# VH-VL binders against f1miw6, part 5

Target 1, 251 residues: f1miw6
Amino acid sequence: MPHFAKPLLRNIITRNLFNSIKKKQCLQYLQTLRTLQYDGFTTVYFGETDIPESLVTGEDFSDGYYMPTPTWCVVHAGGSQGWVPWKYRMFLRDELCIKQEDNLFFEFCDVVKKAYGKCAIVVKERRRQDATRPKEGKETEAQAHVPSVVNLTSVTCCPEVAKSYGHKLLTLPSPYNYLNPLDSAWSSLKWFIINNRKEFCLQSVDGVYSYQYILFSDLISKGIERINLSKWRTITTKVRRWENYYLGKLS

## First folded at step 14 (VH-VL)

Design y6
Fold by OpenDDE, last read:
Structure y6 (fold): chain C 251 residues (1-251), chain A 119 residues (1-119), chain B 110 residues (1-110)
Amino acid sequence: as target 1 above (251 residues)
Amino acid sequence: EVQLVESGGGLVQPGRSLRLSCTASGFTFSDYWMSWVRQAPGKGLEWVGYIYSGGSTYYAASVKGRFTISRDDSKSIAYLQMNSLKTEDTAVYYCARLSYPTDAYFDLWGQGTLVTVSS
Amino acid sequence: DIVMTQSPSSLSASVGDRVTITCQASQDIRYYLAWYQQKPGKAPKRLIYDASNLETGVPSRFSASGSGTDYTFTISSLQPEDIATYYCQQYDSLPYSGLTFGGGTKVEIK
């Protein structure tokens, strides 16, 4: 009878350890961020969001046939200064063609350097799906593996590239993704798409067929533009409050 | 009623120690950062230090190493232990709550307690 | 530490006058600024937070604006009850910058 209690306890311990590690990572992130801010670095959040075609068209494919609809990936950056004066990028996520534009991060770093000087560039930690089961091996001192490269789906963010422009690349731990103001911005964008997509629809009648066209680029552009400096200020202030909360709780 | 009440002020000689207390009521004390601010007679406001909900403390350079802030959440009391007092430490000391949940503005103040350091 | 330079240190104006106070930070404090009113013999009271947000119950004659290093507090029409010393306060980059106040501006009526 005593053998069944062991796996549950192990799971609890592992979860607790995981939580402890993630908390420490969060604290380190926050401390580093604040240090950089104190040192005069401008904080810029760089990230991407997925926009499925269904969100744009409003088509509810809930009826059983999961037709993989094309998904668009929008890449942009923002912070307390609003959107970065860098043109957002949009990529079609094709199962086959994740064309990582190798130069996109260079371009971005150059633009933000010119606009703001030294920047703390914050990116989300990519959930490595493949985190295989920690092999039981030795307590090697969790040297804070500064990931040498943070890969977004569409863009590779290299700390060395950032450094070459005088920037610092920071990784936001995955459990604390809500500390990225871009999430709120993306939510706002998606909300805009849902509520305004009809205004960007053109109807064409060709004989017996009626076609609906969506001005997708215009829709996205307008959605991004609607997130003005005032909105960014509100979003970043909210994030700041959460940051302070965790700083106070975890310190 | 939401309030802060300072106590423990008085006349003290240079080099001596004094402990101030701030009793909080009307809110969940453990959720808030607490701070001390002082005001010398006829002068402006000077931040002394603050304590996080987690217990970490930070101090102004002028009092660092001499003053200690602590809290007892079970009693809803914040403390300011002042050691090696100087004449320049003469001031009204205010206990203040920092804005919830995480803004570092002062949204609640006590009435203050006068500390006079004089030989 | 972030230094807050407040100007002027004192001013005298007539009832109904527009009063302007400025606060300059030694670095960009990213809107993390509050304004306080302290009446004689009283504890300070927060009037404005996040550089421009009016506290609940504060009269609309009070306003503030600013960005980066430069911030302004305005009383559109000075009233007798507005006799006080006003302070700006920043909390940017906690815990490293600490909490710092401006030197204060004493507002009097002629």
Scores: ipSAE 0.576, ipTM 0.825, lowest interface PAE 1.3, mean pLDDT 88
Fold by ESMFold2, fold request of step 21:
Structure y6 (fold): chain C 251 residues (1-251), chain A 119 residues (1-119), chain B 110 residues (1-110)
Amino acid sequence: as target 1 above (251 residues)
Amino acid sequence: EVQLVESGGGLVQPGRSLRLSCTASGFTFSDYWMSWVRQAPGKGLEWVGYIYSGGSTYYAASVKGRFTISRDDSKSIAYLQMNSLKTEDTAVYYCARLSYPTDAYFDLWGQGTLVTVSS
Amino acid sequence: DIVMTQSPSSLSASVGDRVTITCQASQDIRYYLAWYQQKPGKAPKRLIYDASNLETGVPSRFSASGSGTDYTFTISSLQPEDIATYYCQQYDSLPYSGLTFGGGTKVEIK
């Protein structure tokens, strides 16, 4: 009974096709990025991370008596020059608004234009989740023509807004997330939070959350400060080593 | 011993061609980017071009269209084919290994071979 | 090609003097800049990479700094064995930037 073999063979062939397509996308991304850098664009990585409140407080939920804790979203940007001189943003997930997030990207583009001039703004590719249904009779070209809008979960990154400031918006291919130095910066921030949250705890019996907010903002600010220019250069050097590897191997 | 040895230099008339060879030993040649750098007598260093481990090439503007870099990984040899030579091409030509996988700076140089272009 | 303007083209200094060499790039090369020492009759030797990182085994009297377009190389206390020509070399936006050298600085003892 080779029924198992037919689906497995198709999956293996499909996996090999995706690997080849993803390698081509990676090479195209790198060539575009390096062309923009050569043309004088400053590279800036724009992105977000989630920080669950429990990570900051260290609170343990015994017996499942409490509901899940809220999650904070932190939005920032950086590159080989360090953090962008732009105040990072922090939201609860429930407070997101598409129009406000569009204004946020507009503000960001203005700030980086003033700081660096024209920028190559890199954002991660959004994951696609509509591949589970059998698509018999559908045209492959029509499916391939469906564009992916480049959005963070908390903000909309409009290419035309970037272009209006002389910037270029560039999408980092999904499986190559380690080519994004901002992900390493986020990991460093979360490690800082875990190891330093006790020094920022306010001792309050009645749970005055306004004091906890003050400590939380200070903890995040200190964590971001600890990722200085030297740290950013270490992170970007590691990413560049991967970039050079792929350029050398795929070209 | 890790080394690069250039050969094929000599006296050549303007407009003619010459091929330089760079024989590598002591390392896995196929993993590395290779480059050619030249130094005119009494002058500074001038980058000529390089070749990726995957085979793609890039050249300085002064030689683009006239020079071709290639490699034979089975023999551990890099080549520089120089066509339409000019008197300005007179130099000692170095074969160099780039410090891959770290970055495109030079970590191994040959002794150089002199190419003289004159009537 | 990115032009690297290196200054001075030559200098003479006494043993123990502080020596400073500069390179200016025609465009932002971020920090992808190396410094080489070439002694007479020998191939160049890399002393510094990524603008400020000293290679293993290089004496601590050598240092460098810079970012963007302006880079500085320093010998804090010149020694007789430091007689050489020094070069900067950029490796920024590969493959398009090329691997351009500065014009060189010949360092001599008075």
Scores: ipSAE 0.660, ipTM 0.849, lowest interface PAE 1.5, mean pLDDT 82
Fold by OpenDDE, last read:
Structure y6 (fold): chain C 251 residues (1-251), chain A 119 residues (1-119), chain B 110 residues (1-110)
Amino acid sequence: as target 1 above (251 residues)
Amino acid sequence: EVQLVESGGGLVQPGRSLRLSCTASGFTFSDYWMSWVRQAPGKGLEWVGYIYSGGSTYYAASVKGRFTISRDDSKSIAYLQMNSLKTEDTAVYYCARLSYPTDAYFDLWGQGTLVTVSS
Amino acid sequence: DIVMTQSPSSLSASVGDRVTITCQASQDIRYYLAWYQQKPGKAPKRLIYDASNLETGVPSRFSASGSGTDYTFTISSLQPEDIATYYCQQYDSLPYSGLTFGGGTKVEIK
């Protein structure tokens, strides 16, 4: 199994080799993360995943009519300790009024503080589409990029909020998203959904009409629960290995 | 055969310098982190330092500033340059490979070379 | 550096006895722990990695467990060939924590 990781690593490295800036960002991220870990911070990965309704229903859109199906956003967090003792949240993206629950990140920070103490909260960098060409000129001194507010779809992650609870907010550079163990967890969840969605379907007949209902909350809950501590350990260990690889290569 | 062979150990006086070599064979040396671990007579294992595949080095506090680890990938050799040697540096010095690709366990050890620092 | 406190420093047991060794880390090392066996006059050999994974070719009488700061190594039935000094080793939070060993446990047979 170690042999397959090499080509993938090489390809990822080759693609990223062209951006010296991104490499530096990765190194800085890793160094900061490790520093915090050394200082006794518990690493918690906070993130979201999109679950299209079509994934849940199993509708095959192969016939080219891409009808935009509603998309659900699941927000949760985990790490080497498994899922955090914070209830995951689900949001429907198509609902205009996704009241950014301004308080959700506060709640999260409070819960993880109580559970783990001081935490390094890692979030993915949202690809700002509009990142215009850094103007060539000024050697911007690698000022410790004060982690910018990271806006998730339904949650705003504010460094100041994190700080108020004694946490540190870290942004994972976008080219290195695979260093987030949540991605593996989300993949597992999606696979669970695909393979088990039929078990969560109810059929009802009302006269001449037949209805199919999916117990979506139960499906998601069960999918999340299936990712137990052992699985998290495996996932985080894998990520750790990649982190070490980059530390070794970029240092 | 996958192996590490240390050389360069011996008797030295305090304040002197000694260079140890570790010759690797049977694996792609450049892909691995290399480390030195020492063991004083009748004592436990003590990590000395390691060198990344990229060349960066890290050292235990006990040897920092005095010892230097380097590597020659073309020759598959790791080095430990020991300067300002002290009597407390007396030990069997092991060269060890850290586990591939990126774990920091010791999965391969040399037989060790004895360094004795004595007046 | 992360300090590994290993206990006991030495033990004597009979063939067939269960032997238990503990390592306590000064901080959470997140399962990044290995156990080594060092026989007299030999280099150490890794027996366990990632706190509980048995190395290939290592007898099943060897096992380990643990989490957070506390880790345990066990020999379920001590054999004569198990006479050695055992060490735990962590590598959490590299490069800042360094690689650190426990003090070792000398295992002897009565």
Scores: ipSAE 0.732, ipTM 0.885, lowest interface PAE 0.9, mean pLDDT 89

Design y6
Fold by ESMFold2, last read:
Structure y6 (fold): chain C 251 residues (1-251), chain A 119 residues (1-119), chain B 110 residues (1-110)
Amino acid sequence: as target 1 above (251 residues)
Amino acid sequence: EVQLVESGGGLVQPGRSLRLSCTASGFTFSDYWMSWVRQAPGKGLEWVGYIYSGGSTYYAASVKGRFTISRDDSKSIAYLQMNSLKTEDTAVYYCARLSYPTDAYFDLWGQGTLVTVSS
Amino acid sequence: DIVMTQSPSSLSASVGDRVTITCQASQDIRYYLAWYQQKPGKAPKRLIYDASNLETGVPSRFSASGSGTDYTFTISSLQPEDIATYYCQQYDSLPYSGLTFGGGTKVEIK
């Protein structure tokens, strides 16, 4: 019955119910999503997560100095149908800063069209901050060991590309991250890494980069495989309960 | 005791109006979605419409434009206003509670009130 | 509205028989479908939700499966207390899908 028994979640819901701008964005998103579902669009959640290499090794080099650690970006998609039958992508952040995969979204749209037909592709909105800092001349000094907020910096999702395949691209409002089942899937993946990382610990900090990638890629692959269709349906059912709650309160 | 009690049914002539009431007790009415479901004599269940806890309403095509659902959370009452009644609207009308917030299936039913539309 | 076509409209079977009831949706409802049992003079009772999940306290002889547009409900060994009318009900793309019931299946014992 009350899946909202956790005090923290109830407190967050109570605060957000009175924010007129957040309420309008959430209601608009939910109404659009449900209209597309009614019109026969398959819902697919598309997103990314960052996995710092320190999460895999378990070591912390904090001793008062800067200690850059590589961060891997994993891009995948899923929904109530399970993971999309599309090979997830892994990017090292260094490679990502130089070369972003702008053709990836075209490929993704083609794959989901063939697998499911027309889709409602949901991506998380970039978290809003009222920062007016100039971006000119400011180098990106991303700390490799600091987990980043998901912001889709590795993939450009163009609404017109989605439309050309018969899809619709939706943006999930950032204040309502609970409505993204990918966040739960990413948490499950990170939990799997923590509990199984011994098998993939680096033998040397000067180890060959190919060895790191091979071992890390295998760990990720196994973690993703563990999140089967049954787990996806459990996750999406919980998200749907949140959706129903917000629909009931906001409309 | 958790219950729903319908009232306001009776005999009406075609083209006229009737208002049904559903009095809820034993639970926090304002938190729940409420629905009306009807069952013609000897026939199956037919969803009529529902109302969200926030007040928005949705209706089956067979009654859209003729029936209106409303709620008064301070009194814990749901209403069904039936206008332009037809003989095919003859049924037992149930008030039902939806399984908030799990999903939109029914977890509590009233006893029903009979509405007969005839000359 | 999403139309739910339930079959058969009635059936008679012997105690111990396996009975199967089907519902077909006019469009993909994924797995958002519940099954109800209604005995004469009583309110419906939900037996199954989300296509296949058995409610707590419901006998294990009841089961269901399906996805997409095609759903089945099964009583593995019919008992005298199972005489009732059974309904499917979809709750897919709320609020636009509505809460449509199938036409019902009256189950009797020969």
Scores: ipSAE 0.648, ipTM 0.840, lowest interface PAE 1.6, mean pLDDT 81
Fold by ESMFold2, look of step 16:
Structure y6 (fold): chain C 251 residues (1-251), chain A 119 residues (1-119), chain B 110 residues (1-110)
Amino acid sequence: as target 1 above (251 residues)
Amino acid sequence: EVQLVESGGGLVQPGRSLRLSCTASGFTFSDYWMSWVRQAPGKGLEWVGYIYSGGSTYYAASVKGRFTISRDDSKSIAYLQMNSLKTEDTAVYYCARLSYPTDAYFDLWGQGTLVTVSS
Amino acid sequence: DIVMTQSPSSLSASVGDRVTITCQASQDIRYYLAWYQQKPGKAPKRLIYDASNLETGVPSRFSASGSGTDYTFTISSLQPEDIATYYCQQYDSLPYSGLTFGGGTKVEIK
């Protein structure tokens, strides 16, 4: 009955991501993830997206020169259970997202522990970060003097913080971004913004920054609410299809 | 038509071996995961094991170490080698195709072949 | 290992009745569960995948739902051709979870 493998095959043929080292990284990631799932860990994808102000306001700066506009960062998490019951965070990118990360990740780990129990927390590998995957099951408890960390742009995700709550922090290798359902969730949010931003544009307003923040926050909140459990299941099922494909091919 | 045909069943004594074959037609066999499922007379379905398209195999605890699944993609045949057979291995053995690229549920079944293990 | 506890093991109902069978997993299988119909002397046929998705060509009187550990299969109006044994099967954390079946539910007409 199902002969819909062509889009997946075309994607694989188009991408130059199948060298032997990257294949081993993908297989190790998938084996670790599936072992954690079998051991009763709930998978939660923790991440961020950038939303330039121009996307929200709809202003067009295409008059022949580059205009640097402020960029907002949204931090949230989700999985097959939907969005984590945790208040997402918004940061103005240039203001300094970094200094708030220690408290934020602690709070996040506590919330997901209470909601789901032990979690496999998945974060994307940064491209310029030389992120060695945690060697789960070999050396997770011994020897380290200084905690190793995996940084998002805005948040420090410390493996030892996750471990203190009974979680495992797992890094998704960068060439396999389509194995992150958050990317599809972020695309859905941005699509919602594009189609609803005209309702949130103000003209002739003193103190534009404060009013734009209120409208921006409301638009983001409504966009996140629109990505319901049914939508989350659709995007996690698509990711699982890719995971199974690679498990089958690489094993 | 897309089909799977099992063969090689029969009567065998405990401790002996038997090899089942599953001949596939009508689809690109090398793209699919294949599995064996058995059903003892009057009992429910029991998963036996499966083989990935890449060749790695996984087995139920009840048969691990005794049964071996293999595939010959050039002939479009999956095999189940059953060694050290026990009377509790008596069952109809089904060959099944797992869904691709979606997941590991069974989307095509053979007719089954009976294996009877008795003295 | 993931144990699928299916109940009831058998049931009898009249034509037109609503029938319900359940499967409980020994751990969270999220929604990676399929339902099969097996008629006497025949190989099983998949009716539902991913807990709730009806396979193409399956009558709309069949439905299912569930998540986590608890899953339900329903025939809204039992027909004579629905006499069969029904099985659930999980496929969660592959390859480690295996592909375990529930014990089956034999459905008969009174």
Scores: ipSAE 0.639, ipTM 0.842, lowest interface PAE 1.7, mean pLDDT 82
Fold by OpenDDE, look of step 16:
Structure y6 (fold): chain C 251 residues (1-251), chain A 119 residues (1-119), chain B 110 residues (1-110)
Amino acid sequence: as target 1 above (251 residues)
Amino acid sequence: EVQLVESGGGLVQPGRSLRLSCTASGFTFSDYWMSWVRQAPGKGLEWVGYIYSGGSTYYAASVKGRFTISRDDSKSIAYLQMNSLKTEDTAVYYCARLSYPTDAYFDLWGQGTLVTVSS
Amino acid sequence: DIVMTQSPSSLSASVGDRVTITCQASQDIRYYLAWYQQKPGKAPKRLIYDASNLETGVPSRFSASGSGTDYTFTISSLQPEDIATYYCQQYDSLPYSGLTFGGGTKVEIK
């Protein structure tokens, strides 16, 4: 009888510990963010979203033939002042070669420095799928391991690079990704794509074949532009409210 | 009815201590941040401090180290313990609820209680 | 703490006049600003939140705007019942900045 209770207890304890650790990380993140804000840093959220081609074309793959459609990655940044005055980037995710643009983060850091001065750049923590094995022993003091490098799918974000421009790089803990206003912005973009894609379609009839072309760049551009300053303010205010909630609860 | 009621104000000598109470009713007290704001006679509003729902407290520099905010959620009461009182602490003291969990604005005020520090 | 500089400290206007009050923050407070009305002998009442949002039940003659460090409160047509002291308040960088008020503006009728 004792053998069955151990795994359940272990799982419960692990879950509880995990939850406790994540809560602490959230609090640390929030305290750091607020400190930087107090110190005059402009908060900028830097991130990416995936846009499957099927989302754009409207192809209903309900018939079970999941043909892997190419996926586009859109990289951009925003904050309380709206979209950063930096041109968003689009990358085609090739199953074979994720070309990381090494210089993109440098460019970004330079642009935001010029626009806002010193910035707190917030990025999402990548869910390390592989950290399954709790290495056993050392209660290593959860020193907020500022990861030396945060790798987005298409962009490498280096704290040292950020620092060289006078910025601070912050990592948002993965369970609290909803504290990133970009998630709402990306949702809005995707919604726009779904509902307006027909307006960006060109039909070409060649004698035998009818072709439908989607002006994808224009669609994305207009979708991004639709998220105006007022919308950003609303989104960031919502995030702020959640931040305050957690500060009050976890402090 | 949603309300805050302050009590405990009065006349005290410099260097003495006084404890103010704020009794809340009509809402889930434990869910809200509570704050104290004071107003000297003929002067503006001055934030004194606040207490989170989790119990953490923050104070204005003018009262830090002398004043302590606490709360009893079971009784729906917030307290302001004032030690080492100075003449400059003479004011109407307001208990106020912050618009938690959303914002840190003052959305509910008591009527205030007068504290007079005089020799 | 973030300092809020409110101007003017007092004003006198006629019924029906447009009244404007300004509040300047020592740093960007990202729209986290409220405006309060305090009538003589009464507790303050919040009129505006998030720099421009009117509270429910507040007359439409009250409005506010602003961004960054500079914010404005306006009474489009001053009424006798508007005699009060008005305060701005910010909470941008909690917990470090504290909650700070402007110095107040006393509004009187000529």
Scores: ipSAE 0.728, ipTM 0.878, lowest interface PAE 0.9, mean pLDDT 88

